# VH-VL binders against b7kms5, part 317

Target 1, 80 residues: b7kms5
Amino acid sequence: DTFETVRNTIRIESEVDESLRQLCHEERITKETWLEAAYLYLCEKPEELAQVIQLAQERLSQRKAIADYKRAKTMQERFL
Key: E = the ipSAE of ESMFold2; O = the ipSAE of OpenDDE; V2 = 0.75 times the mean of E and O plus 0.25 times the DockQ between their complexes.

## First folded at step 21 (VH-VL)

Design v_12 (framework fv_pozelimab; at its last look DockQ between E and O 0.74; V2 from the best seeds 0.65)
Fold by ESMFold2, look of step 21:
Structure v_12 (fold): chain C 80 residues (1-80), chain A 121 residues (1-121), chain B 107 residues (1-107)
Amino acid sequence: as target 1 above (80 residues)
Amino acid sequence: QVQLQESGPGLVKPSETLSLTCTVSGDSVSSSYWTWIRQPPGKGLEWIGYIFHSGSSYYNPSLKSRATISVDTSKNQFSLKLSSVTAADTAVYYCARIDFYGSELVPFDYWGQGTLVTVSS
Amino acid sequence: AIQMTQSPSSLSASVGDRVTITCRASQGIRNDLGWYQQKPGKAPKLLIYAASSLQKGVPSRFAGRGSGTDFTLTISSLQPEDFATYYCLQYWKYPWTFGQGTKVEIK
């Protein structure tokens, strides 16, 4: 059998990325293997998965608020 | 796939209020800026203004504060009210989206089909 | 308000012709210029934003150029479906304003 991978681009908050990079370095793993392991671990744990989803929803909401703020500044600069 | 559809009466009497609704599908009304544009028969395009779901808005001074745009998030719609209309307000009215591709502002990237509103006694 | 002046106001051309439409702003608008195509009885359609960025799904024969006050839209080889009225839009300062339009007709 073959091991296929896909290449993706994701954006992570800089402080979270810094912490994740430090963890991966200390544990001698990559961000990719950490993401895969975290997802596979949670697939068999419905209650823990729900908690992660809730946090992800909260972070998504916060990111949208930041994007909305930046976009509002762009729209505001166009007065007169 | 973003789709916009205008609805409302095609005939309005002078001095009354023109009222139009835009129904949005394929996008959330809370995710973008929304706008109205009009075109008198045989003439050019005039921007009316915009709304964002937070209440942030702009209105073209040419409309002399007669225009109000509002959002109904539960129906995924936004609307235009134009008060004290005259024959000069006869036009095709379009709803449209103002969006961002990343940080890049993109004006009026999707439009409704347009609806003719005639102001007549 | 920033006035947008298009030229010519109309033109006649044949399929395969290279067509250039100009748009001039009464003051600098950076690259905050859009181009729209409108066919009779239909809504305008976005072709180009940010003066030169091609909207998804728009044929590569459409090209926008310029910055500041002077802008052009070029159609490199006119097709039958390109006979329409074209509008520029400045979106730098409120109120955002359209040019008066350029009608491209069959010769």
Scores: ipSAE 0.592, ipTM 0.891, lowest interface PAE 0.9, mean pLDDT 93
Fold by OpenDDE, look of step 21:
Structure v_12 (fold): chain C 80 residues (1-80), chain A 121 residues (1-121), chain B 107 residues (1-107)
Amino acid sequence: as target 1 above (80 residues)
Amino acid sequence: QVQLQESGPGLVKPSETLSLTCTVSGDSVSSSYWTWIRQPPGKGLEWIGYIFHSGSSYYNPSLKSRATISVDTSKNQFSLKLSSVTAADTAVYYCARIDFYGSELVPFDYWGQGTLVTVSS
Amino acid sequence: AIQMTQSPSSLSASVGDRVTITCRASQGIRNDLGWYQQKPGKAPKLLIYAASSLQKGVPSRFAGRGSGTDFTLTISSLQPEDFATYYCLQYWKYPWTFGQGTKVEIK
């Protein structure tokens, strides 16, 4: 059997990316296969999936807050 | 695709308050800055002010005492109120988006079609 | 407020012509300058931002240049759909201000 892959750009927070990179190196796997495996595992674990989703939502909120701060700073600079 | 649409009465009496609403689709109002711009018939463009989804706003000093911009994230809308209107406030009013590419401003990349508001007794 | 002065206020040109519109700021605005095209009865359309960055979907015949106080919008080869009024906008300091506009008319 064959399977198709999809190319996409995934941006990961630097500290998390480094930690994940180290783990993948030690376990001789890739970040792609790690993500695939993790998702498939969580699909069979509804409670754990819900926890991960919540964590992901929190992280997204943090990213948005940072982005908003940067935008606000840009706009504020035009008062000076 | 991002779309903006102005709505509100096209006729306002002198001394009353002009009230317009901009409905945004294809994008969340919580992701950008939003602005109002007006254009008197046959004349140029005047920037009114902007609002951020957090409620932070700034107004053109020429209109600051009379203009109020608000945002309603639940309806994905933002609004303009202009008090104590006179004939000088007769104009086509546009709502628009202020976007960002990183930290670089991209002002007014999307506009509503505009709505004419006439101040007359 | 920073004053933006466009020149000329109007011009007549033919299809295929090279057209240049100038915008001068009363003080330095770095590269925080936008160009907009407006056709009668329509909302303005963003052409250029950051003085020289072409907005997505805008034909390459449009080019913005300049920094500081002097800016230009150039249409390398005027097309029928380019007859319109053009505005510059400074967004370096509040309040943001537009030029008075340049009407490009058919000769």
Scores: ipSAE 0.644, ipTM 0.915, lowest interface PAE 0.6, mean pLDDT 95
ESMFold2 (binder alone), look of step 21: mean pLDDT 94; pTM 0.956

Design v_13 (framework fv_pozelimab; at its last look DockQ between E and O 0.77; V2 from the best seeds 0.64)
Fold by ESMFold2, look of step 21:
Structure v_13 (fold): chain C 80 residues (1-80), chain A 121 residues (1-121), chain B 107 residues (1-107)
Amino acid sequence: as target 1 above (80 residues)
Amino acid sequence: QVQLQESGPGLVKPSETLSLTCTVSGDSVSSSYWTWIRQPPGKGLEWIGYIYHSGSSYYNPSLKSRATISVDTSKNQFSLKLSSVTAADTAVYYCARIDFEGSELVPFDYWGQGTLVTVSS
Amino acid sequence: AIQMTQSPSSLSASVGDRVTITCRASQGIRNDLGWYQQKPGKAPKLLIYAASSLQKGVPSRFAGRGSGTDFTLTISSLQPEDFATYYCLQYWKYPWTFGQGTKVEIK
């Protein structure tokens, strides 16, 4: 086989997903092909890849902080 | 797999401080809430309290402010100190995790094997 | 503190039997109820959380039901490895409290 795929579930912030969905629709591509193309493009551009990784790390940190906040609220509500 | 292991002295003199450490592997102490639970021999379970790495905590009033739980993120450990112990504090002490699956609270999903602490002269 | 009362305190049953353990809370706890199994000399093991959610790796013969104040744990076909003491836990309001336990003995 020259090409195999795997099935994955990912979670994307709703506003980002809406924008990406609109772009893919307008360009007549799929999210999957966009993700593959974006990654392959960046593999040839080390400095740009590093910037994307830094942004991804920042977004990951923000998501963790939001989750931690929600979990803290869940623990707080259990006080008398 | 998350693993927890209690360590500390098994014999403590009355009026002194019981001190236990829980070593965590397969998870970060910064990622979850951590707790201690005890069980006197042949009896039921009593929740001692919890700690979160940022300092958020709760302690069971039944312990009359004698308990302190702390976190050492550099060693991936958390600990229990129980002051002014008496024979009534003789129990198997367990460390455990309080975690979340998504937004759902999952209480005490992993436990250490337990360590018996005897309070006696 | 919210008191949790289990019944029966002990029971004897044969392999293959259906057993039911009841846990009652002194006030409403929504579905914030867990079930734990403890074998002699071992730490408790989480079976059920949120009253009815099966913890990963727990056999499907274990089922939890209930909401509010009345909860049950059912073992649909008792196995030799199910000899243990079972505890319920309320985790709605602090301090979180366990029931006094139900000892299941194999005939």
Scores: ipSAE 0.561, ipTM 0.877, lowest interface PAE 1.0, mean pLDDT 92
Fold by OpenDDE, look of step 21:
Structure v_13 (fold): chain C 80 residues (1-80), chain A 121 residues (1-121), chain B 107 residues (1-107)
Amino acid sequence: as target 1 above (80 residues)
Amino acid sequence: QVQLQESGPGLVKPSETLSLTCTVSGDSVSSSYWTWIRQPPGKGLEWIGYIYHSGSSYYNPSLKSRATISVDTSKNQFSLKLSSVTAADTAVYYCARIDFEGSELVPFDYWGQGTLVTVSS
Amino acid sequence: AIQMTQSPSSLSASVGDRVTITCRASQGIRNDLGWYQQKPGKAPKLLIYAASSLQKGVPSRFAGRGSGTDFTLTISSLQPEDFATYYCLQYWKYPWTFGQGTKVEIK
C-alpha cells in the first residue's frame, strides 16, 4: 500500500509547537505522523475525542478573541 | 462567496425614519466590520458609519445625530436607520464589508448592489 | 475631516492609453488609501487598498502608488471595460472620506 500525502500550512501556537517539536524529537517521530496517529487514536475513543474537540473549540475561541482585539485596536487608532 | 444585499422601502416621507437592512451571505457578520455608504444621484460617495459584531459602532459626524447602525447575528444581517430625513437624504444606499489582511485594513471589498431611497412627500 | 481632492475631475482617453488619476489628501494619511471603480448603475468595486495593494481579481494593468498626501492610480493600457468613474478613499482618520471622483470617458 502507498500513502498519498497532502501538504498543508498548519499554524500552531509557538509554545505548543515547541513542546510538540521537542516531544517528536525525543520519540524520533514527526509532527505529521504524530498528528495522524493522534487523530486515528482519538477516532477510536469517542469520549476522549469529544474532550479534544471541546478543547480545540476553546482554543479557537481564544484565537478569535485575540484577532478581534487586534482588529479593534486597528480601528481605534484612527480616532487618535 | 461573500454577498451583500440591501432591502427596505424605496420611498420615505420627510421627517420619517429611513430603515434599511443588509443581508450577508457567504460570511458571518461576527467576523468583520460592516458599513453603510450612500451616494446621492449624480454625486459622490459618503461614508455613513460602521458596526462591529460586538455592537461597537461609529458614525460620520455629519450624520451622527440621526444615524443608527445595528447588527443581528442570528439573521446574519445589519441595518441602518436614519431619522428625520429630508430631500438631502435621497440617495443610493450601499452596505459593504470592512475586512482585514492580517492587521491591514481592506475597506469595502464587498458591496451590495445598492438600493435607491427617495425622500418625497 | 480630511479632504480628498482628485485630479482631473474628468478625462477623455482611448483604448490602449496610459491613464493616471491623482488623489491628494489635505493631511497625511500614511498609506491608508483605497481606489474604487464605479460603473453607471453599479456599486463601486475595490481596486487598490493600502495605497498600492492590488485587490484579488483586479487586472494587473491597475496600479496604485503614493504615501502621505499624494497618491496615483495608473491604468497602464486602458481597456474598453475601464471607462468608469474612479474614487479614492482615505481611511486613516474618521470620518472616512472619498474623493469627488474622476470620470474616465471614451475619446
Scores: ipSAE 0.635, ipTM 0.914, lowest interface PAE 0.6, mean pLDDT 95
ESMFold2 (binder alone), look of step 21: mean pLDDT 93; pTM 0.954

Design v_14 (framework fv_pozelimab; at its last look DockQ between E and O 0.78; V2 from the best seeds 0.65)
Fold by ESMFold2, look of step 21:
Structure v_14 (fold): chain C 80 residues (1-80), chain A 121 residues (1-121), chain B 107 residues (1-107)
Amino acid sequence: as target 1 above (80 residues)
Amino acid sequence: QVQLQESGPGLVKPSETLSLTCTVSGDSVSSSYWTWIRQPPGKGLEWIGYIYHSGNSYYNPSLKSRATISVDTSKNQFSLKLSSVTAADTAVYYCARIDFYGSELVPFDYWGQGTLVTVSS
Amino acid sequence: AIQMTQSPSSLSASVGDRVTITCRASQGIRNDLGWYQQKPGKAPKLLIYAASSLQKGVPSRFAGRGSGTDFTLTISSLQPEDFATYYCLQYWKYPWTFGQGTKVEIK
């Protein structure tokens, strides 16, 4: 009757976070319960889960590209 | 966690090419910048250069374009080749990582143990 | 290339002493300065990056200060394990360059 929880820190793109906050407020839920529910729902739906994973891979790739660009700029500025 | 290990011949003849490999564990060679640094016996440290897996690189002009650093992503390794060696190239050679903590550049946060390369007939 | 001049080249000190090592750059390097400790037969170890940021696992008795051209490493209470050679590194402009080192001997 008591859930054990794990405390985590994640970074979410600000526009997505704003939209998610509004959704959670409107539906009177929390981000944590939304995340748990979304994952549990998708576990029983292999095709939808695969599409979410594909989108997550695309977003990860874009975040990595932005980080790589900033790091490359930092290394490039050190030439004379 | 992250470990770097140098390997290669400890003795190289003058005019030949020095060739070293660094094996990376606990990190992907495609995720960071990688570097070689050398130290002649009893002397200070000299930075050789760096590479990023995409080919972005820099080489210290003191080496007169004799150095090449390469990445092998399939083996999780990077390497140094130094051509036309002389006795002046005798040194302990270290591989090391150049990393970022967030947006903060952090040079040489992990080092291999070093390997002595002697240039002698 | 930016020249890094360390002083002193060597020093002797007793356990418990406050030790200060100076590193001077021939041009401004902002705060792109690192400090490394090297014990005989071992690889250098990063102590401080960005002039004053303490690397994980490094004792708090080590402190870095400075910006621009003048930098210091201070050991607030020298311990027996601090016998080593210390190097500064500028990493602002290529080629990145080390100081010539400061050997700290325990007397």
Scores: ipSAE 0.586, ipTM 0.893, lowest interface PAE 0.8, mean pLDDT 93
Fold by OpenDDE, look of step 21:
Structure v_14 (fold): chain C 80 residues (1-80), chain A 121 residues (1-121), chain B 107 residues (1-107)
Amino acid sequence: as target 1 above (80 residues)
Amino acid sequence: QVQLQESGPGLVKPSETLSLTCTVSGDSVSSSYWTWIRQPPGKGLEWIGYIYHSGNSYYNPSLKSRATISVDTSKNQFSLKLSSVTAADTAVYYCARIDFYGSELVPFDYWGQGTLVTVSS
Amino acid sequence: AIQMTQSPSSLSASVGDRVTITCRASQGIRNDLGWYQQKPGKAPKLLIYAASSLQKGVPSRFAGRGSGTDFTLTISSLQPEDFATYYCLQYWKYPWTFGQGTKVEIK
């Protein structure tokens, strides 16, 4: 059987991306196959999945905070 | 799709307070800046002010003493209050979104249809 | 407040014509200039932001140019649906201010 892939643009935090890149290099895998494998593994591990989701939510919150800060800064610059 | 809709009384007596609400759908008010703009009949556009979901707001100095913009995240709405109105405040009032592409501002990419508010005794 | 002066205040043109509207700022506003189209009884519509960036869904016949104090909106080939009033907006310094508008009418 063959499978079809979907093109995605994924933005990863630079330090995490570098670490993941290094791991994938050492293990002779790709970030793509790593993500696929990790997700499939977690689908069978509900407790671990919940932990990862929580972590992901925290990271998302941080990204939003940073984005909000940048926007605020942009708006503030127009007072000066 | 993002949609904005103004609501409120179309008639206000002089010296009273104009009160309008903008209901946002297709986007969370917590994700952007929101603004009010007005246009007297047959005239140009005047920027009133903006609000951020955090409550941070700024008003056009021409209206600062009378204008208040607020946000209600629970209802996904933001509102405008303009006190001590006169005939000069008769206008179509628009609510709009201020968006960002990264750090680049995109002012007023979505508008409400506008609502006419007439100040008359 | 920064004043925005549009020229002309009104113009008459025919379908297919090249139309140019100018907006001048009383002081430098970098590229923080937007263009809006408004038809009677309707809300303004964003056409251009950042002086030259075309908003999604806006026809390519619309083009914005300029920086500093002088800006232009060009409609390369006027279409029937383009007859409207156009406004520029500076959002470099508060308060944000609009030009007085340019009405594009049918000749």
Scores: ipSAE 0.631, ipTM 0.908, lowest interface PAE 0.6, mean pLDDT 95
ESMFold2 (binder alone), look of step 21: mean pLDDT 94; pTM 0.957

Design v_2 (framework fv_pozelimab; at its last read DockQ between E and O 0.80; V2 from the best seeds 0.67)
Fold by ESMFold2, last read:
Structure v_2 (fold): chain C 80 residues (1-80), chain A 121 residues (1-121), chain B 107 residues (1-107)
Amino acid sequence: as target 1 above (80 residues)
Amino acid sequence: QVQLQESGPGLVKPSETLSLTCTVSGDSVSSSYWTWIRQPPGKGLEWIGYIHHSGSSYYNPSLKSRATISVDTSKNQFSLKLSSVTAADTAVYYCARIDFYGAELVPFDYWGQGTLVTVSS
Amino acid sequence: AIQMTQSPSSLSASVGDRVTITCRASQGIRNDLGWYQQKPGKAPKLLIYAASSLQKGVPSRFAGRGSGTDFTLTISSLQPEDFATYYCLQYWKYPWTFGQGTKVEIK
């Protein structure tokens, strides 16, 4: 009955991270407990969970597009 | 794990078109850049060019007019066609991946086993 | 096209020897230099990218150095599995070009 934890590395946008860090500091919680609480809360709210998933999909698409653009520039710079 | 496998005829007649396919497993052909390299028997390596599923491509000027690389996303494959072949095109042909580790370009990090194509009448 | 010249073309060495292979570019290529190992009948294997970054699974006895036009691959203590042909690749400007290869064989 001991809680096991998994170490993970995540990347979040700097402005979002700053806001989240400030919230966690003010509320005297950690990012990981906030993430766990947010997920557990949303599991009980299907429509709100769907909205969060939609936003997550949009942000994922934006991050992929930026990465793809930078990689294309790297390949393009190698023409004479 | 990423695996690449070449397939196609091992014998091609002069003036005809060499046609090879590379089947990709353990990765999506839409996630990286894909390339062909060749090596004449007992000789060094020559880069042919690359394709990206976006349509971005490059062809080595030594082969530019004769080489075409294509992607088939639905089959997770890419292919090489080399037209008007001569004995000088006899080589082992390798397919390979061009990828990025983060922002770092990493050329030819995974290779197929290679397939010998002999141009002979 | 940028020409890559390797030296030596071949060398003979014993297990335990320190081996150095040189690759020279005909013009500056920054650190866009890779090293590949090829054994007979096999595809090349990436050892080093970005002149000095080791590929996953490559032993630390392999070291790449250099930038600009002059690059080296060093094997600090040659092992039996290291007898092979080694190629450098410039990937700065198209077309990307390989050196002619260096064959490392048993003395």
Scores: ipSAE 0.600, ipTM 0.902, lowest interface PAE 0.7, mean pLDDT 92
Fold by OpenDDE, fold request of step 23:
Structure v_2 (fold): chain C 80 residues (1-80), chain A 121 residues (1-121), chain B 107 residues (1-107)
Amino acid sequence: as target 1 above (80 residues)
Amino acid sequence: QVQLQESGPGLVKPSETLSLTCTVSGDSVSSSYWTWIRQPPGKGLEWIGYIHHSGSSYYNPSLKSRATISVDTSKNQFSLKLSSVTAADTAVYYCARIDFYGAELVPFDYWGQGTLVTVSS
Amino acid sequence: AIQMTQSPSSLSASVGDRVTITCRASQGIRNDLGWYQQKPGKAPKLLIYAASSLQKGVPSRFAGRGSGTDFTLTISSLQPEDFATYYCLQYWKYPWTFGQGTKVEIK
């Protein structure tokens, strides 16, 4: 059986990415297959999925806050 | 995808206030900076200013005393008011988005179609 | 305000030609320079940002170069759809200012 794949560009926080990369290397898997496997696992674990979603929402909120700050700073730096 | 659409009266009398609204779809007005640019017929582009939902804004000194840009998050819109208009304010008015790649500015990646506002008695 | 001077104001070219438009800033603007294409009756379209970064979806025949005060937009091989007016924009310091435009006309 073959799988149809879709190209994605994913930005991951550097420390998380490094840790994940290390794990994938040690386990001889890829970040892509890790994400697929993790998602499929969680799809059958509603409680765990909910927890991951909550965590993801928190991380997203933090990323947005940081991004907003950086954007504001960038815009402010354009003042003479 | 992101879409912007200007709306408002196409005719304004001298000394009155020009009022335009930009309706945004495909993106939240709370997620970006938004701007107005105008272009007199047959002439170049003039940047008017920008607005952020936080209230952060800047206006071109050429229009600062007369221009007000505001955001309505509930309607996903932002607007331009230009007071005390004269014939010199006759122009196509564009709303646009100011985007970012990280901290890098990407000005005006999306534009409205523009709306002609004629100042005439 | 920072003045942006484009040259030439207009030019005539043929399909397949290499076209170069220049934009000069009255003071250093680093790489905070954008290029826009505008066709009659249409809104401007972003081509290049950060002086040399090609906007997504823009053909590779468009290229931006430069930093500081001197910038260029090059169309390596002019296509029929490229006849338009081009504007540079500095967004290094407020107020952001456009060049006066360069009209690329068919010869």
Scores: ipSAE 0.650, ipTM 0.929, lowest interface PAE 0.5, mean pLDDT 95
ESMFold2, look of step 21: ipSAE 0.583; ipTM 0.894
ESMFold2 (binder alone), look of step 21: mean pLDDT 94; pTM 0.958
OpenDDE, look of step 21: ipSAE 0.647; ipTM 0.921
ESMFold2, fold request of step 23: ipSAE 0.588, 0.577, 0.588; ipTM 0.891, 0.895, 0.897
ESMFold2 (binder alone), fold request of step 23: mean pLDDT 94, 94, 94; pTM 0.959, 0.959, 0.960
OpenDDE, fold request of step 23: ipSAE 0.648, 0.648; ipTM 0.927, 0.928
ESMFold2, last read: ipSAE 0.587, 0.576; ipTM 0.899, 0.894
ESMFold2 (binder alone), last read: mean pLDDT 94, 94, 94; pTM 0.961, 0.960, 0.961
OpenDDE, last read: ipSAE 0.646, 0.649, 0.644; ipTM 0.927, 0.929, 0.926

Design v_3 (framework fv_pozelimab; at its last look DockQ between E and O 0.71; V2 from the best seeds 0.63)
Fold by OpenDDE, look of step 21:
Structure v_3 (fold): chain C 80 residues (1-80), chain A 121 residues (1-121), chain B 107 residues (1-107)
Amino acid sequence: as target 1 above (80 residues)
Amino acid sequence: QVQLQESGPGLVKPSETLSLTCTVSGDSVSSSYWTWIRQPPGKGLEWIGYIYHSGSSYYNPSLKSRATISVDTSKNQFSLKLSSVTAADTAVYYCARIDFYGGELVPFDYWGQGTLVTVSS
Amino acid sequence: AIQMTQSPSSLSASVGDRVTITCRASQGIRNDLGWYQQKPGKAPKLLIYAASSLQKGVPSRFAGRGSGTDFTLTISSLQPEDFATYYCLQYWKYPWTFGQGTKVEIK
């Protein structure tokens, strides 16, 4: 049996990416299969999934804040 | 796809306040800067000012005393108010987006179709 | 405010012609210069940003060059749909200001 894959561009925070890379190396798996497995596992764990979603939302909020700061800085430079 | 649409009265009496709204679709107003630009009939373009989703705004000094731009994230809209209008404020008014590509500023990559506002008695 | 001076104010050209429009800033604006195309009754359309970066979807016959105070927009081979008015915009310092426009007409 075969399955179709979808190519994605995923940007991961550097420290998390390094840690995940190391884990995958040690366990002889890939980040892709790790993500697939983790998602499938969480699909069967609604409480844990909710916790992960909350964490993900917090991280997204942080990313947005950083992006906002950078944009604001860019716009502020036009006053100087 | 990102779309912007201006709305508001096309006729305003002198000394009254011009009021326009820009409705954004295909993008959240919380993700970008938003701007108003106007063009008198047969003339060039004039930048009015911008608004950030946080409420931070800046106006062209030529209009600063009369212009107010606001944002409504719940409606995904931002608005322009121009007080004490005169015939000189007759123009097509455009709303537009200010975007950022990898930190680089990209002004006015998307525009509304524009709306004519005529100041007349 | 930084003044943007476009030249020429208008020009006549034929399909296939190479067209060059110039924009000069009253002071240095680095590469914070945009070019816009406007057709009658329509909103302006972004062609070039950062002086030389082609906006997505814009034909490669459009090219922007320059830095500091002198900038050019070049249409390598004018097409029928290119007859329009073109504006430059500086966004280096507030207030952002447009050039007065260049009307490209059919010869």
Scores: ipSAE 0.635, ipTM 0.912, lowest interface PAE 0.6, mean pLDDT 95
Fold by ESMFold2, look of step 21:
Structure v_3 (fold): chain C 80 residues (1-80), chain A 121 residues (1-121), chain B 107 residues (1-107)
Amino acid sequence: as target 1 above (80 residues)
Amino acid sequence: QVQLQESGPGLVKPSETLSLTCTVSGDSVSSSYWTWIRQPPGKGLEWIGYIYHSGSSYYNPSLKSRATISVDTSKNQFSLKLSSVTAADTAVYYCARIDFYGGELVPFDYWGQGTLVTVSS
Amino acid sequence: AIQMTQSPSSLSASVGDRVTITCRASQGIRNDLGWYQQKPGKAPKLLIYAASSLQKGVPSRFAGRGSGTDFTLTISSLQPEDFATYYCLQYWKYPWTFGQGTKVEIK
């Protein structure tokens, strides 16, 4: 009888966020409703969902590599 | 939530090797840096060193290369071995996490409960 | 190694008092300074990192200040649960080193 929500914070690359913000503004929707709609739409499309997952995995791998590099530099700078 | 728990023998004979294991829950040992710290009874804290799962490590030179820290990703554990122990190595041993909050280094944000290791004949 | 000197070594104070603990580094450590609280029989608990950043779940009566070589931890209104030993930690250069501790006793 109600939609229970979960509070989340997410980090999005600036260029992607700017494009998504502009789309949502033009369509008079929110990022959260866009995300929900995109997921629900793809649930019925196994091959398209698989392609999205592949792209998400590629982006995740790149983000992890950048974060690991920055963390390693931080730890390395502390040697005398 | 992240929890750390030390385990290992509480009594070690002089000249032998002290061996401790830290079991991690609520986090992956491959996602953070891991460390050991010790505290002689009634005294202050001494940092032993750290390890990252890919092999990056540091050991406090005060331990004269006697310490080794290892990671076992399959068990989600990391371990300390300290060789050639003497009475001076009697202490409470803590495992702890070194992590990053939004890129900011945060030292020892979670600790195990500690385990007393006594070096005695 | 960088030496960290705390003062005082111990103090006694009443509930409600403002308590200040000082930590001095033997050389500059930027703001790479943490504060830890340790109660008897327990592991240390992180209070402050980066000299002034409050760790999640730590009461706002705890405040850290300083940079370079001189740092302070202030408890603005001492509570009964604040009975503990407090340690500073420099984590700028290896080996990372703790101060010798300050024991806070509640009268």
Scores: ipSAE 0.574, ipTM 0.891, lowest interface PAE 1.0, mean pLDDT 92
ESMFold2 (binder alone), look of step 21: mean pLDDT 92; pTM 0.949

